VH-VL binders against q9h9l3. Designs and how they scored, part 135

Target 1, 176 residues: q9h9l3
Amino acid sequence: PRKMVAIDCEMVGTGPKGHVSSLARCSIVNYNGDVLYDEYILPPCHIVDYRTRWSGIRKQHMVNATPFKIARGQILKILTGKIVVGHAIHNDFKALQYFHPKSLTRDTSHIPPLNRKADCPENATMSLKHLTKKLLNRDIQVGKSGHSSVEDAQATMELYKLVEVEWEEHLARNPP

## First folded at step 7 (VH-VL)

Design W62 (framework fv_unasnemab)
Fold by ESMFold2-Fast, scan of step 7:
Formats: sequence, C-alpha cells, structure tokens
Structure W62 (fold): chain C 176 residues (1-176), chain A 122 residues (1-122), chain B 107 residues (1-107)
Amino acid sequence: as target 1 above (176 residues)
Amino acid sequence: EVQLVESGGGLVQPGRSLRLSCTASGFTFSDHFMDWVRQAPGKGLEWVAEIRNKFNSYTTYYAESVKGRFTISRDDSKSIVYLQMNSLRTEDTALYYCARDEYSGSYYFDYWGKGTTVTVSS
Amino acid sequence: DIQMTQSPSSVSASVGDRVTITCRASQGISSYLNWYQQKPGKAPKLLIYDASSLQSGVPSRFSGSGSGTDFTLTISSLQPEDFASYFCQQANSFPYTFGGGTKVEME
C-alpha cells in the first residue's frame, strides 16, 4: 500500500482588500500523527489581513518564516506519490498552487460514511470541529487566538482512520 | 551520499560508562528520527533507543533493558546523535549500529552505519 | 512487547530456487513490518518496508506480503548474492522488535 499523510494549511489575506488567500502555515502529519512538516510561510505578496481569529497567524510569525517558493518545494516533496488526507482539502491545494491526483486525495469534508457515523446528512459539508467533537469527543479550534494546523491535521487523520477500511474498499470498486 | 559513522566503542568494566557518537552526512540530519540498534556476538538484532526530530519535540524512546541507564541525545548543528551508556553490564556487549529512521509514511531503517563494538568485561 | 517469530531459522537452497520466509507478530501490527538482509560482517540493509514496498535499488525478485499478524518475504529466483540472513522488524509500537532471523545457506 501507499504511504498516507494528512495536511492542514492556514491562509492570510493578500491582494486587493485581502481577498486572496495566501499560504502562511502548513502542517503535515503521518498516519500515526507524528509531525513531518510544520512551518510558518512568508507569502510573496504583502499581507493585508492576517485573519488571526481563524489562522492564528500574527506579524511576529513572519519574521523568520520560510519563503513561499522554498516551503512549497519542501511540502510537495512530502506529498508527491502519497495518499493525502485533508478537510476541504481543495483550499489547501489551491493555496499551494498544486494539483494532487484525485485517486490519491481523501477529503474528510466529502466522505458520506463519515457523516453517517456522525448522524449528519451524508452529502452535507460538516466542519472539522463538529466531526471531531461528535466522533472523537475532542474539542479543537477553541478560543479566539486562531487554529492549530498541527491539531487540525492530527484530528483529520484520526477521522479518516474511522472510515479508512470502508472508504478504501469503496474507492477500489469505484475509482474516482 | 548518505553516511553514518559510529565511534566511541571499546572495552570497559561492568558498572562503568561509555558515550557512543554517530556522525551523519549527505542528508538533512535535523529532519530525521535517529536510532541505535545493537547485535550481540553471533546473535540477532535488538532495538535500543530512538530520538525524534525537532518537529516532534526531540522525544526519546528506550528498550526496557536499557531504560534508566542509557540516554540518547542529538546535536543538530553538528549532525551527531549520541548514546550515553551508564551502569554497563556484560549483557550490553554488542556491536552498536546507528540507523536513520525514515518516517514519512511508515517507520523503517533505510541507512545503517558499520557499527562500533562495545565489550563489557572484567 | 510484541514478539516476532520467524520461520524457518535456516534454509538450504540452490540458485534459482524460490525461497519463502515467514514472520508472525504476537499482536496486530497492521502493515508496519520491515525486512532486512544481513551478510556476514556487514550492517543490515533494508529490503522491504511497510510489508510490501520494495526499497529503491532492491531487485524485483524480492517481494513482501501480509498484514495484521502474518507476513512473508519471497525471493522468486535465488541468486548467489542472496545467501545471507534475513530479519523482519515491527514498527507498530515501542519497543521496536526484530524476528530471530533466517539464514539462507547454499545447499
């Protein structure tokens, strides 16, 4: 079988009125939750909105942050050829300016058996916070100081593991 | 080219101490978990200790047989992993290998040094 | 601790033979099982990781299979350089443990 990792990214606002989401932190964990990568990332454009309430990013985190092009190269080396798990993962790939094969992508916001296990409508997009509380009895993303992308990546991997056998069998019979 | 070079082995009396070193080159040392694995003369392999990288808070793990006596540590600036061995016993006599633990999806020792010999005898 | 039982302890074989080595874990270890080759006086060399993944540079005649508690290493057509000892290792939990080894000897 292929190696599996989970990713969670934090974005800040760049461009006119901060409408563009630019990568500012990325965390990647392996199947057991060990951290493979966790760096603050300096966007190539001026940050107009740190979105600190959600991202947890502050100006001080940018002082020694890894430049985007270097960070992107490091991250892609880890992701290439692996099954990548995330929550609403298309946002992370967009911020990375990266295409990951759909056959190797697992999005915990779009796995019907996971929603069913949480007593939620199968085709609804549920938040990571809600699924983690319902299925793992754990509170994440607490407070107003922003999210921990390490915590989010770890929770995402644990959620996927709850349905991994069922979902991998489904994908083998119904390739994306 | 990845290289791991162990040093510090020797002949020592029971109850004494030795410090083993493993100097790494050819890769980004700070990104890897590092392990010590030993092999008694004519016997099989026994895992001894692991130290994780900075991303994983330099967490350490030990085999029960060495817990409390051995300490694994690392110096990322020098690309060296150490094994401090205290209260040595005759049962600790072995060839000690340094190994790199690749952990990106599964855990496995993809590179090993040639080993350094530790003999504990009166 | 998870005990790893390897069989056989030794096997005599000829060049061209198919050789199968088995490894059994005392508890479920998923696919966290690695295989190493060791020649006399040399350090171990990784052959297979995660039960079935062939390490870069290792000949395709080596293959691994299994999951949970039962695992096999197969050498499909033994070559002269394959006479060596082979060890399995579980990486599911600490302490990591190795099988007792299998010596593949020339007949």
Scores: ipSAE 0.142, ipTM 0.736, lowest interface PAE 5.1, mean pLDDT 91

Design W63 (framework fv_unasnemab)
Fold by ESMFold2-Fast, scan of step 7:
Structure W63 (fold): chain C 176 residues (1-176), chain A 122 residues (1-122), chain B 107 residues (1-107)
Amino acid sequence: as target 1 above (176 residues)
Amino acid sequence: EVQLVESGGGLVQPGRSLRLSCTASGFTFTDHYMDWVRQAPGKGLEWVAEIRNKFNSYTTYYAESVKGRFTISRDDSKSIVYLQMNSLRTEDTALYYCARDEYSGSYYFDYWGKGTTVTVSS
Amino acid sequence: DIQMTQSPSSVSASVGDRVTITCRASQGISSYLNWYQQKPGKAPKLLIYDASSLQSGVPSRFSGSGSGTDFTLTISSLQPEDFASYFCQQANSFPYTFGGGTKVEME
């Protein structure tokens, strides 16, 4: 409901050979899929690899992008005290240099009932694209222009809603 | 020890296709980015394309003059990088070098092959 | 694209001379500049990377300097094997671009 948001971040490569993942875009949507935040973010380090086929980020997006420190402050104000849904969300939190309480975190890559509904092994880490196709009959991350973090955040929220009642009951009985 | 050997060059008519290969040995091929650089007869060097390593998801980059016509790819199991050249133009006539990309403060080409000649002529 | 302007296009020199080659970028490239040597009929060979770092096996008479837009390659005492073409290359952003080259010829 009203206290729940979904997040998806895009990262670019910084550091040696572009091996470090640095935040370059963040999208946050509410329970109904409405956009609460969507900004390009300028990393503090030189971008070595835009990873455009996955991130959708090009040099032009960095021209007026919000500096990392400012964007981080804005994002954390939205996330604080809310249930945050994401897919492999530990990567997003790492890029944000942020620790969200486990009790308020929902990771759609580690929800056994969701995998079961998709006819996948319960302990497997399935991609967002696969789960969305299997359970929502919708193709996301299509084409060569990179992913839309808005689209990914929206799909993530919709996937969670499929198991929300069951998973919240499980968490109430088995607190993290 | 490090060796890069290009092949596949030849004489071809405008509008045709040609595929170049570069066989690498003497280093861990999978760890390195690989590039193609060309040199027209009597002219300077022109960077053509780069393919990154497996850890960077084989991301590719192209010079504007070849975008949409050339495709760089690699086969890590054989230590080969390829350059598929479609819709060839007389301006593509050049000696094509395969180069190994390395990083230490800057990206640079530390090893080059001897090159393979591509002549596009009517 | 970043344009690399290299000067001079050629220089005539004698063994023992100090030779200076200049490279100018159309926009700031920090220290992301490399220098290559090419002998007739041969592939280019890396001399200097990251503006001033000497590649292993390259003689100490070669040195590089500069940052931002203006860069210099210096050969302190030219040897017979140094008669060749030299190219600068920026590695700041795609597409990578090369200078037009400088041919160092015997007087």
Scores: ipSAE 0.000, ipTM 0.454, lowest interface PAE 19.3, mean pLDDT 88

Design W64 (framework fv_unasnemab)
Fold by ESMFold2-Fast, scan of step 7:
Structure W64 (fold): chain C 176 residues (1-176), chain A 122 residues (1-122), chain B 107 residues (1-107)
Amino acid sequence: as target 1 above (176 residues)
Amino acid sequence: EVQLVESGGGLVQPGRSLRLSCTASGFTFSDHYMDWVRQAPGKGLEWVAEIRSKFNSYTTYYAESVKGRFTISRDDSKSIVYLQMNSLRTEDTALYYCARDEYSGSYYFDYWGKGTTVTVSS
Amino acid sequence: DIQMTQSPSSVSASVGDRVTITCRASQGISSYLNWYQQKPGKAPKLLIYDASSLQSGVPSRFSGSGSGTDFTLTISSLQPEDFASYFCQQANSFPYTFGGGTKVEME
């Protein structure tokens, strides 16, 4: 079987009024939930809005952060040739300025069987927090200090594992 | 190898406009942020404006003293960064430097041009 | 805006002397501080970036230290070519701001 990892990125606001999302943290876990990568990443542009309530990122995290170009190289080396699981993963890939093959991408925000198990509409985009609570009986993203991208990546992998057999069979019969 | 050459400076009356240009060579211009920094006669350095790369949506930032009057822009195909200066004031009189904003764990100006002189006087 | 205060504004020194220049930020800037040298009639030249990283081609007698609000540039053994003005600059937030400069002149 092809190796599988889960990714979750945190973005900060850059550009006019902070509306551009720039990579500021990335966590990658393996199939069992072990951390393969977890670094704060310094964007190649000045941060206008830390979005701390959601990102968990503060100015102090930028002090020892890995430069974007270096972090991107490290991350891509881990992702290349693997099945990459994420939630609304197109946002992560956009922040990484990276193309990952659709055939090797699994987005837990767009897997109809997963929504069915959660008693949610099959074609709705449900939040990671909601799916994790409903299917794993676990509260994530708790509090006012922002999200843990490690916790989110781990939850994302666990969610995918609930539908892995069914979804991989579906993809084999209906290639993207 | 890396060169930045400013041009377009001159003597101009208050209220008029002037456009500065900075031609870059010796590096991949489109990958770098570009800045303008000025220095009034006998005074220190004052940052004026920054324009980011295409990877950062060409975002622009300005010092409050020039906001609404100056516009920074770039032409990656020609490797030129511009500073359009409108409604010039006597306090805009300075030597204007073009600088490359490099990133390697922190932001810094690693290369500077020789500057172009702007004198705003009646 | 973040105010950068340099001390001293000038210092008289002899070749071989240790020269120390201090830069203080009005609020925390982490390690986003750079040091530049400027000789009369010339453009500034980068000496140190990220508070303590020596720019390629800059002599090892130059060093930087500090974090947060207090930063220091040290020239361990002053050479004739080091008589110049020195400026600190914060790159933590816009607008980028420079210190007022320190002129190192021959005693």
Scores: ipSAE 0.000, ipTM 0.472, lowest interface PAE 16.4, mean pLDDT 87

Design W65 (framework fv_unasnemab)
Fold by ESMFold2-Fast, scan of step 7:
Structure W65 (fold): chain C 176 residues (1-176), chain A 122 residues (1-122), chain B 107 residues (1-107)
Amino acid sequence: as target 1 above (176 residues)
Amino acid sequence: EVQLVESGGGLVQPGRSLRLSCTASGFTFSDHYMDWVRQAPGKGLEWVAEIRTKFNSYTTYYAESVKGRFTISRDDSKSIVYLQMNSLRTEDTALYYCARDEYSGSYYFDYWGKGTTVTVSS
Amino acid sequence: DIQMTQSPSSVSASVGDRVTITCRASQGISSYLNWYQQKPGKAPKLLIYDASSLQSGVPSRFSGSGSGTDFTLTISSLQPEDFASYFCQQANSFPYTFGGGTKVEME
């Protein structure tokens, strides 16, 4: 099988009123959930809103953070040529300013069999927290201190593994 | 009070040019993305163009139907957004609205001007 | 481009009626869907953003629901000032696209 990784990014607000989402952390795990990459990333623009409740990012994390240009190079090196799994993954790719081939992209927010297993409408977009609780009986994103991108990437990979055989067969018969 | 006032519309022949202006007041203009949306007589709404802020390097986006012919620009010192329309076609005939782009969970147009009419006819 | 299919094209209703308008996206747009009201000769007015968030100053009889591809605007008890055209708009990706509109007219 082709190598597979899962990714989850945290963004902070830059630009006027913090309207721009800029990459501030990225976690990548392998098929077994082992961490391949986990770094805080320094945006090239002034951080207006840390969005700490969701991102878990605080000013202290930026002190030794990897500059965006360098982090992007490291991340793309890991993603290139692999099947990349994510949840609402278009947001992560947008923050990375990166295009990943659709044929190698798996978005757990848009996999009908996964929603069906969770007793949700197949065409609905369900949160990672909801799917993880329903299908893995695990609480993630607990509390008000922000999300762990490592935890989110690990949960995303485990969710995909529940439907991997069925979904890969579907994609082979219905190429994107 | 937030106000957007469009001007520059008129009657022109196909192949000619017009420049629309939208003067904003009542808010910090430099903090907002600005858009143009048009409506052909008796028809629905069609998004035309967006210009972002200085912090986004004034990036611009266009509908395919106008790409290469229309140019959106802004002057933050005067609180004006412009739409330069070249090589006009009869299908460009519409009421042209200036709209303020706001963000809260989603991008949306919270304030609109009254519009300026562009008629392209021979 | 994301196609927005709005239904019905028109509906005849009376004051006090519950009116439901639907909007379908040709692909998933999460919650990035807005609803606008337009009265004859006037500019559009924002009613609902992010699928279900009511704009400040808009009466509570207006509500939005849905996510992914299927969205609904509901007017729980139609008032005389609500006879107008309504448009959905996706803000997920460029180009931004609008539904064809629904005209709510007096029966």
Scores: ipSAE 0.000, ipTM 0.473, lowest interface PAE 17.0, mean pLDDT 88

Design W66 (framework fv_unasnemab)
Fold by ESMFold2-Fast, scan of step 7:
Structure W66 (fold): chain C 176 residues (1-176), chain A 122 residues (1-122), chain B 107 residues (1-107)
Amino acid sequence: as target 1 above (176 residues)
Amino acid sequence: EVQLVESGGGLVQPGRSLRLSCTASGFTFSDHYMDWVRQAPGKGLEWVAEIRDKFNSYTTYYAESVKGRFTISRDDSKSIVYLQMNSLRTEDTALYYCARDEYSGSYYFDYWGKGTTVTVSS
Amino acid sequence: DIQMTQSPSSVSASVGDRVTITCRASQGISSYLNWYQQKPGKAPKLLIYDASSLQSGVPSRFSGSGSGTDFTLTISSLQPEDFASYFCQQANSFPYTFGGGTKVEME
């Protein structure tokens, strides 16, 4: 079957008032949770808001960060042709300025069986932190120094694996 | 428990100055942007000023009506945000709220203090 | 400055009613709109952020929708504690601006 990876990105604020979310870090893990990619990424636009409490990004991380254009090329080579798992993954793809086929995309914020296992309404969008605590009994995104995109990508893959068989069968019968 | 406590309000004559303080507790103050929002008696809400954190060089933003007269500042060691109000006008009469700025997809004020009353009158 | 036009300015309603409040921005603000509730003598309380995200601890009868310039706050089944003033606020651009408010009054 196709290879599967999980992705999580950290964004900083660029543009007017810092409202544009620009890629500043990306982590990609394989099916077993091993890190395939983890780099700080320099946005092409001036950073107005580091969003450090959430992103973990500081000015020091930008000094030797990989320029966006180069990082994007590296990331897309890893993602292309693979099943990509993420949580609210549309935000990650938007920051990457990338379209990934729906048939190869798995968004753990929009998988009804996953919410069902967590005793949550099937159509609700639950946070990664909540689902990870409820289903894996693990605390992520702890503290105020910013989130670890590696930790988030690993948790996302583990959550998907809980419903993988059921959801892949569903998608085979009901192609997106 | 997150708490914001405003102080420094009072009755003052036009043209005078007041300094408002907002003491924060229950969270890591230095990680948050802080704002002042005011409300004239019986009226709606008006955003006044914002100060960002150290990582964003303590950048400040002001409403046009107060620009050049008001100065927002902060002391992270004491967990206090200040609003220095100079050249006060009768139209500055309001209840002044301190608010914590949070981000998740959008900026929003998730915690507010009870406010401190400023009355500018002769 | 972005002008926020809120309507109606007041509405009379009964417990159990569906109440809808609208907010219009003078220019596109994407989803960068928040809704606050204020009771007499109290500070505003956040209900909804980023147009449709429900703040923790806020009852599910509150919902927000819209994007761009037109936004709505809906209370699906009004409760006694919901008689209050409601304000929208855009967070797209400085200065942040609020709507004029909607007072939800007992009929």
Scores: ipSAE 0.143, ipTM 0.675, lowest interface PAE 4.2, mean pLDDT 91

Design W67 (framework fv_unasnemab)
Fold by ESMFold2-Fast, scan of step 7:
Formats: C-alpha cells, structure tokens, sequence
Structure W67 (fold): chain C 176 residues (1-176), chain A 122 residues (1-122), chain B 107 residues (1-107)
C-alpha cells in the first residue's frame, strides 16, 4: 500500500507583466490532514504581481521565505513514491518544475464520480470551493485576504477520501 | 491527440458582428492560456487576444487594433474559447487561428487549429 | 510595441545548405523568443521556444540562439520538407509581436 499526501500551492506573478506563475507557498498534508510541509517560498525572479486576493501572499511573507531550489528539494522528497492528491494539480507540478507519474497522481478537479456526488456534470471542472461546500458542507476560501493552502490541501484530501475506494478500483481496472 | 477546431467564420458586411469558437480536446483545457492569432491573405501573423486560466483570474489581453471591439472568453466546462467580434472592418479580413499557450515560465504556441476564415466586405 | 525585424525576407537555398535567419527586437526581450514554421495552406508549427529550446519532435538540424535583442534560427542541412516560411515571435510583453517572416525557397 502506498502512502498518500495532498498538496496545494500558491503562486505569484513573475516575468513580463506578471505572466509567469511562480511558486510562493506550498502546503502538504498526510492522509489524516496533518501538516507535513508548509513554507513560504521565494521565487528566483522578481515578483511583479502578488495576486494577493487569491494567493494570500504579501511582501512580508517573502522576507524569511525558503529559496525555491531548497524548497523544491524538500517538497520532492515528500512527494516521491507517494500517491499525490491535488485540485487542478497540473498547475502545482508546473510551478514545482516537477513531473509526478500519472499512475500516482489524483486530481480532484478531474474525478467523474466526485462531480456526480456533487450533482455536477461528470466532465466539468468544478472549483475546490464548490465541491467542498456541496460534499463536505464546509466553506473554504471565505476570507478576502487570499486562500489558505493548508485549508485547501486538507479539503482536497477529504474530498478524495469520499471517492477513494471506487476511484482506486476504477484505476486498477483502467490504468492511465 | 491534442486538437483545436475553430468554427464560426464566414462572409460579413462591415459594421456587423461574428462569434468564433474553438473547441479543444486531448488535454486539460482549464490549465492553459488560450490565444487567437490571425493572418490576412498573403500576409504575416498578427496576435489578436489572450485569455488566461483560472489561477490568473481569466485575465484578458488584446491587440490595440481590436480593443473595444473584440472580446475573448472561455467555457472550461465545454473546453471552448470564444472570440466575439463587433464593429467589423475590412482590415479584420483574415484566417483566424486558435492557439494553445503552453505556460510554466515560458510562453509559446505549441498547438494551433487549422483556422476559420473571416471575410469582411460590402 | 516591440517591433520584430526579421531578415532576410526570402532566401534561395539547395538541399544540404546551411540556412541562417535572424530576428531583431526593438527592445530587450531576454530569451522570450519563439520560432515557427508555416507551410502553404497550413497552420504554423512551433520549432524553437525560449530562444534555444528545441520543441519535442522537431529535427535536431534546427537550432536557435541569441538573447536580449538579437536572435538566430539555423538549419544546419536543409531538407526538402524545410522549404517553408519562418516567423519569430516575442513573448516578453503585450502585444505579442511576430517578425515579418522569411520564405526559404528552392534555388
């Protein structure tokens, strides 16, 4: 049995006009929702747009932030060989400049039975906030100061646990 | 595997409107920025508009020549990007391409559709 | 707007020739420059991104170099399928702008 973790990253805008999404915070929780990692991360490039309303990142968070190279090494040690759960997780892996095997990746924005339980079209990409409200009766991302990546990672793990048995059976019969 | 299919082009008179659609398949549409690029008959390429993904708050950008007249939008549930073209001018006559903007620190159009032809004439 | 000046506008070449196309930005664009190939009646195809990165599936005879304002696309040994138009494109700032194109024609 493989260990399972959930991840959520916050990105800031770097590069021309803030086009590039650069990693600025990463939270990782275990199966029970306990925090394994939660650090602010300093991008190697100048931050043009903090995207604070969504990321919750402000200039003060960068003062003692872990440099990207060091943070990436720490994060990859946690993720390697584990089943990694996320919501729209491709964006998190891009920000980490990391490839995680498809067979060990679970994206709660792309699990048809999860959408079905929420009375949403199976192929629709539903927000984490919507699925969490519908299925867990919990409001997340309610502050106007940005999202909590810890809260988002915990919600993501709890959502996956609702469909884990049926989805793992589906993947065993229909390998990616 | 990755496919982009444009539709909605046609012949239209100056001052009228037209809506282009681009249906995407074979990838996670919601992760990508999507762009429209046009090419007038016998001429070079001109970037028209970009719409970003959810993490970039669906921010939109336009070429000066189309600002105020064209609107780019997307429907992630259907994997479609749209270009609403109002107050069309003869200089808007072109083949309109839908393009996927691969993004992760680099910006480039790695997949293009075959294009849909828009002809604006009286 | 950043102007992209591409040269030459056309070049006549034979199979096996080394072909060099240049692109110059009116302002510094770091390495945010891409190269595309377009054959008659077809959509453009990405060859090189970020000035020097070869796109997956593109033959190794294509290479890109440069940074800042001056960029070069090189085809080390021209093949029959390489007779096409080539366009550079800056992705440093909006609006994104393309070079005027270079048509590579059979001599």
Amino acid sequence: as target 1 above (176 residues)
Amino acid sequence: EVQLVESGGGLVQPGRSLRLSCTASGFTFSDHYMDWVRQAPGKGLEWVAEIRNKFSSYTTYYAESVKGRFTISRDDSKSIVYLQMNSLRTEDTALYYCARDEYSGSYYFDYWGKGTTVTVSS
Amino acid sequence: DIQMTQSPSSVSASVGDRVTITCRASQGISSYLNWYQQKPGKAPKLLIYDASSLQSGVPSRFSGSGSGTDFTLTISSLQPEDFASYFCQQANSFPYTFGGGTKVEME
Scores: ipSAE 0.000, ipTM 0.461, lowest interface PAE 17.0, mean pLDDT 88

Design W69 (framework fv_unasnemab)
Fold by ESMFold2-Fast, scan of step 7:
Structure W69 (fold): chain C 176 residues (1-176), chain A 122 residues (1-122), chain B 107 residues (1-107)
Amino acid sequence: as target 1 above (176 residues)
Amino acid sequence: EVQLVESGGGLVQPGRSLRLSCTASGFTFSDHYMDWVRQAPGKGLEWVAEIRNKFNSYTTYYAESVKGRFTISRDDSKSIVYLQMNSLRTEDTALYYCARDEFSGSYYFDYWGKGTTVTVSS
Amino acid sequence: DIQMTQSPSSVSASVGDRVTITCRASQGISSYLNWYQQKPGKAPKLLIYDASSLQSGVPSRFSGSGSGTDFTLTISSLQPEDFASYFCQQAYSFPRTFGGGTKVEME
């Protein structure tokens, strides 16, 4: 079945000292890397820290950004009933205030065969940048202007596809 | 309700040009890939061209039979997709359908217009 | 280009019959195959996408199967409204290509 998408979210800091992570951009791609969704999202709370070096979010992106409530509805419509691939995806789901079934969730930061292919310890949490460079020979998150969530979502899907057959067989034998 | 309405067809002489339009309504046009598919009288379906959405850089694809002669384009502000047909040949005679390409899980034409007729004859 | 060979070109059938239409790709297309129905004077209508997924609103008597190069569309119990032409289409690569069509006729 082709009911599989990859997601990557960018968060900004809200709340005391900017320590709360609030959704500010979301990108979703299909199995072949085509973009299904890519919107800047306006948090309901005051942005204290744009975290621009990592998020790529600047004040200009908030001018016509989609309000959180509306964006969340659009995103959940795309995710519901699908296998959702992400990297450290629990952070994305937390920012979306959403609980996706574990049986339909694939986290490329916690797939032992993927780390094994990259010559990394199976239980280590490797960055998306490192895995993408090692396994796909591609540089992502280049420069100091922040990350592209589209680029990250595409890389995440391609990484998962490297272990898809093996990992789906593992999950069928060991249901979550 | 999703609606696709084609227009611009007609009778033209070989070597001339014609521009087809497809006006979309009832959905967020800018999110979708759009295609043109034609059908010669009494024959089967032939895919002509596709244009992707802004998220995918408005990338275009063409059937070999029309490559270099036809240009697909879109205006998201008006919810219109166009097919500019140059150097028309008698073999381009067909009913031209506009179709929406749903690409979230796979790729398929889930809605079609009624078509606009193009006749290339001397 | 991927050639789609569809058979038969036509089939005569009666209401209640099981009808099977086949579609063969000249190379592997995974599950990127769709089936459309077309009635005279009307635009095509999507029946099945991704080889086996039934489009919303399409009766359950329609089913699709196959992967790789060999695909089938089955109508388990033909109804009067099913007399029409059927086309397969691959969405694996560009150019997108259709089968030659199968006309299901009343005998």
Scores: ipSAE 0.278, ipTM 0.762, lowest interface PAE 4.6, mean pLDDT 91

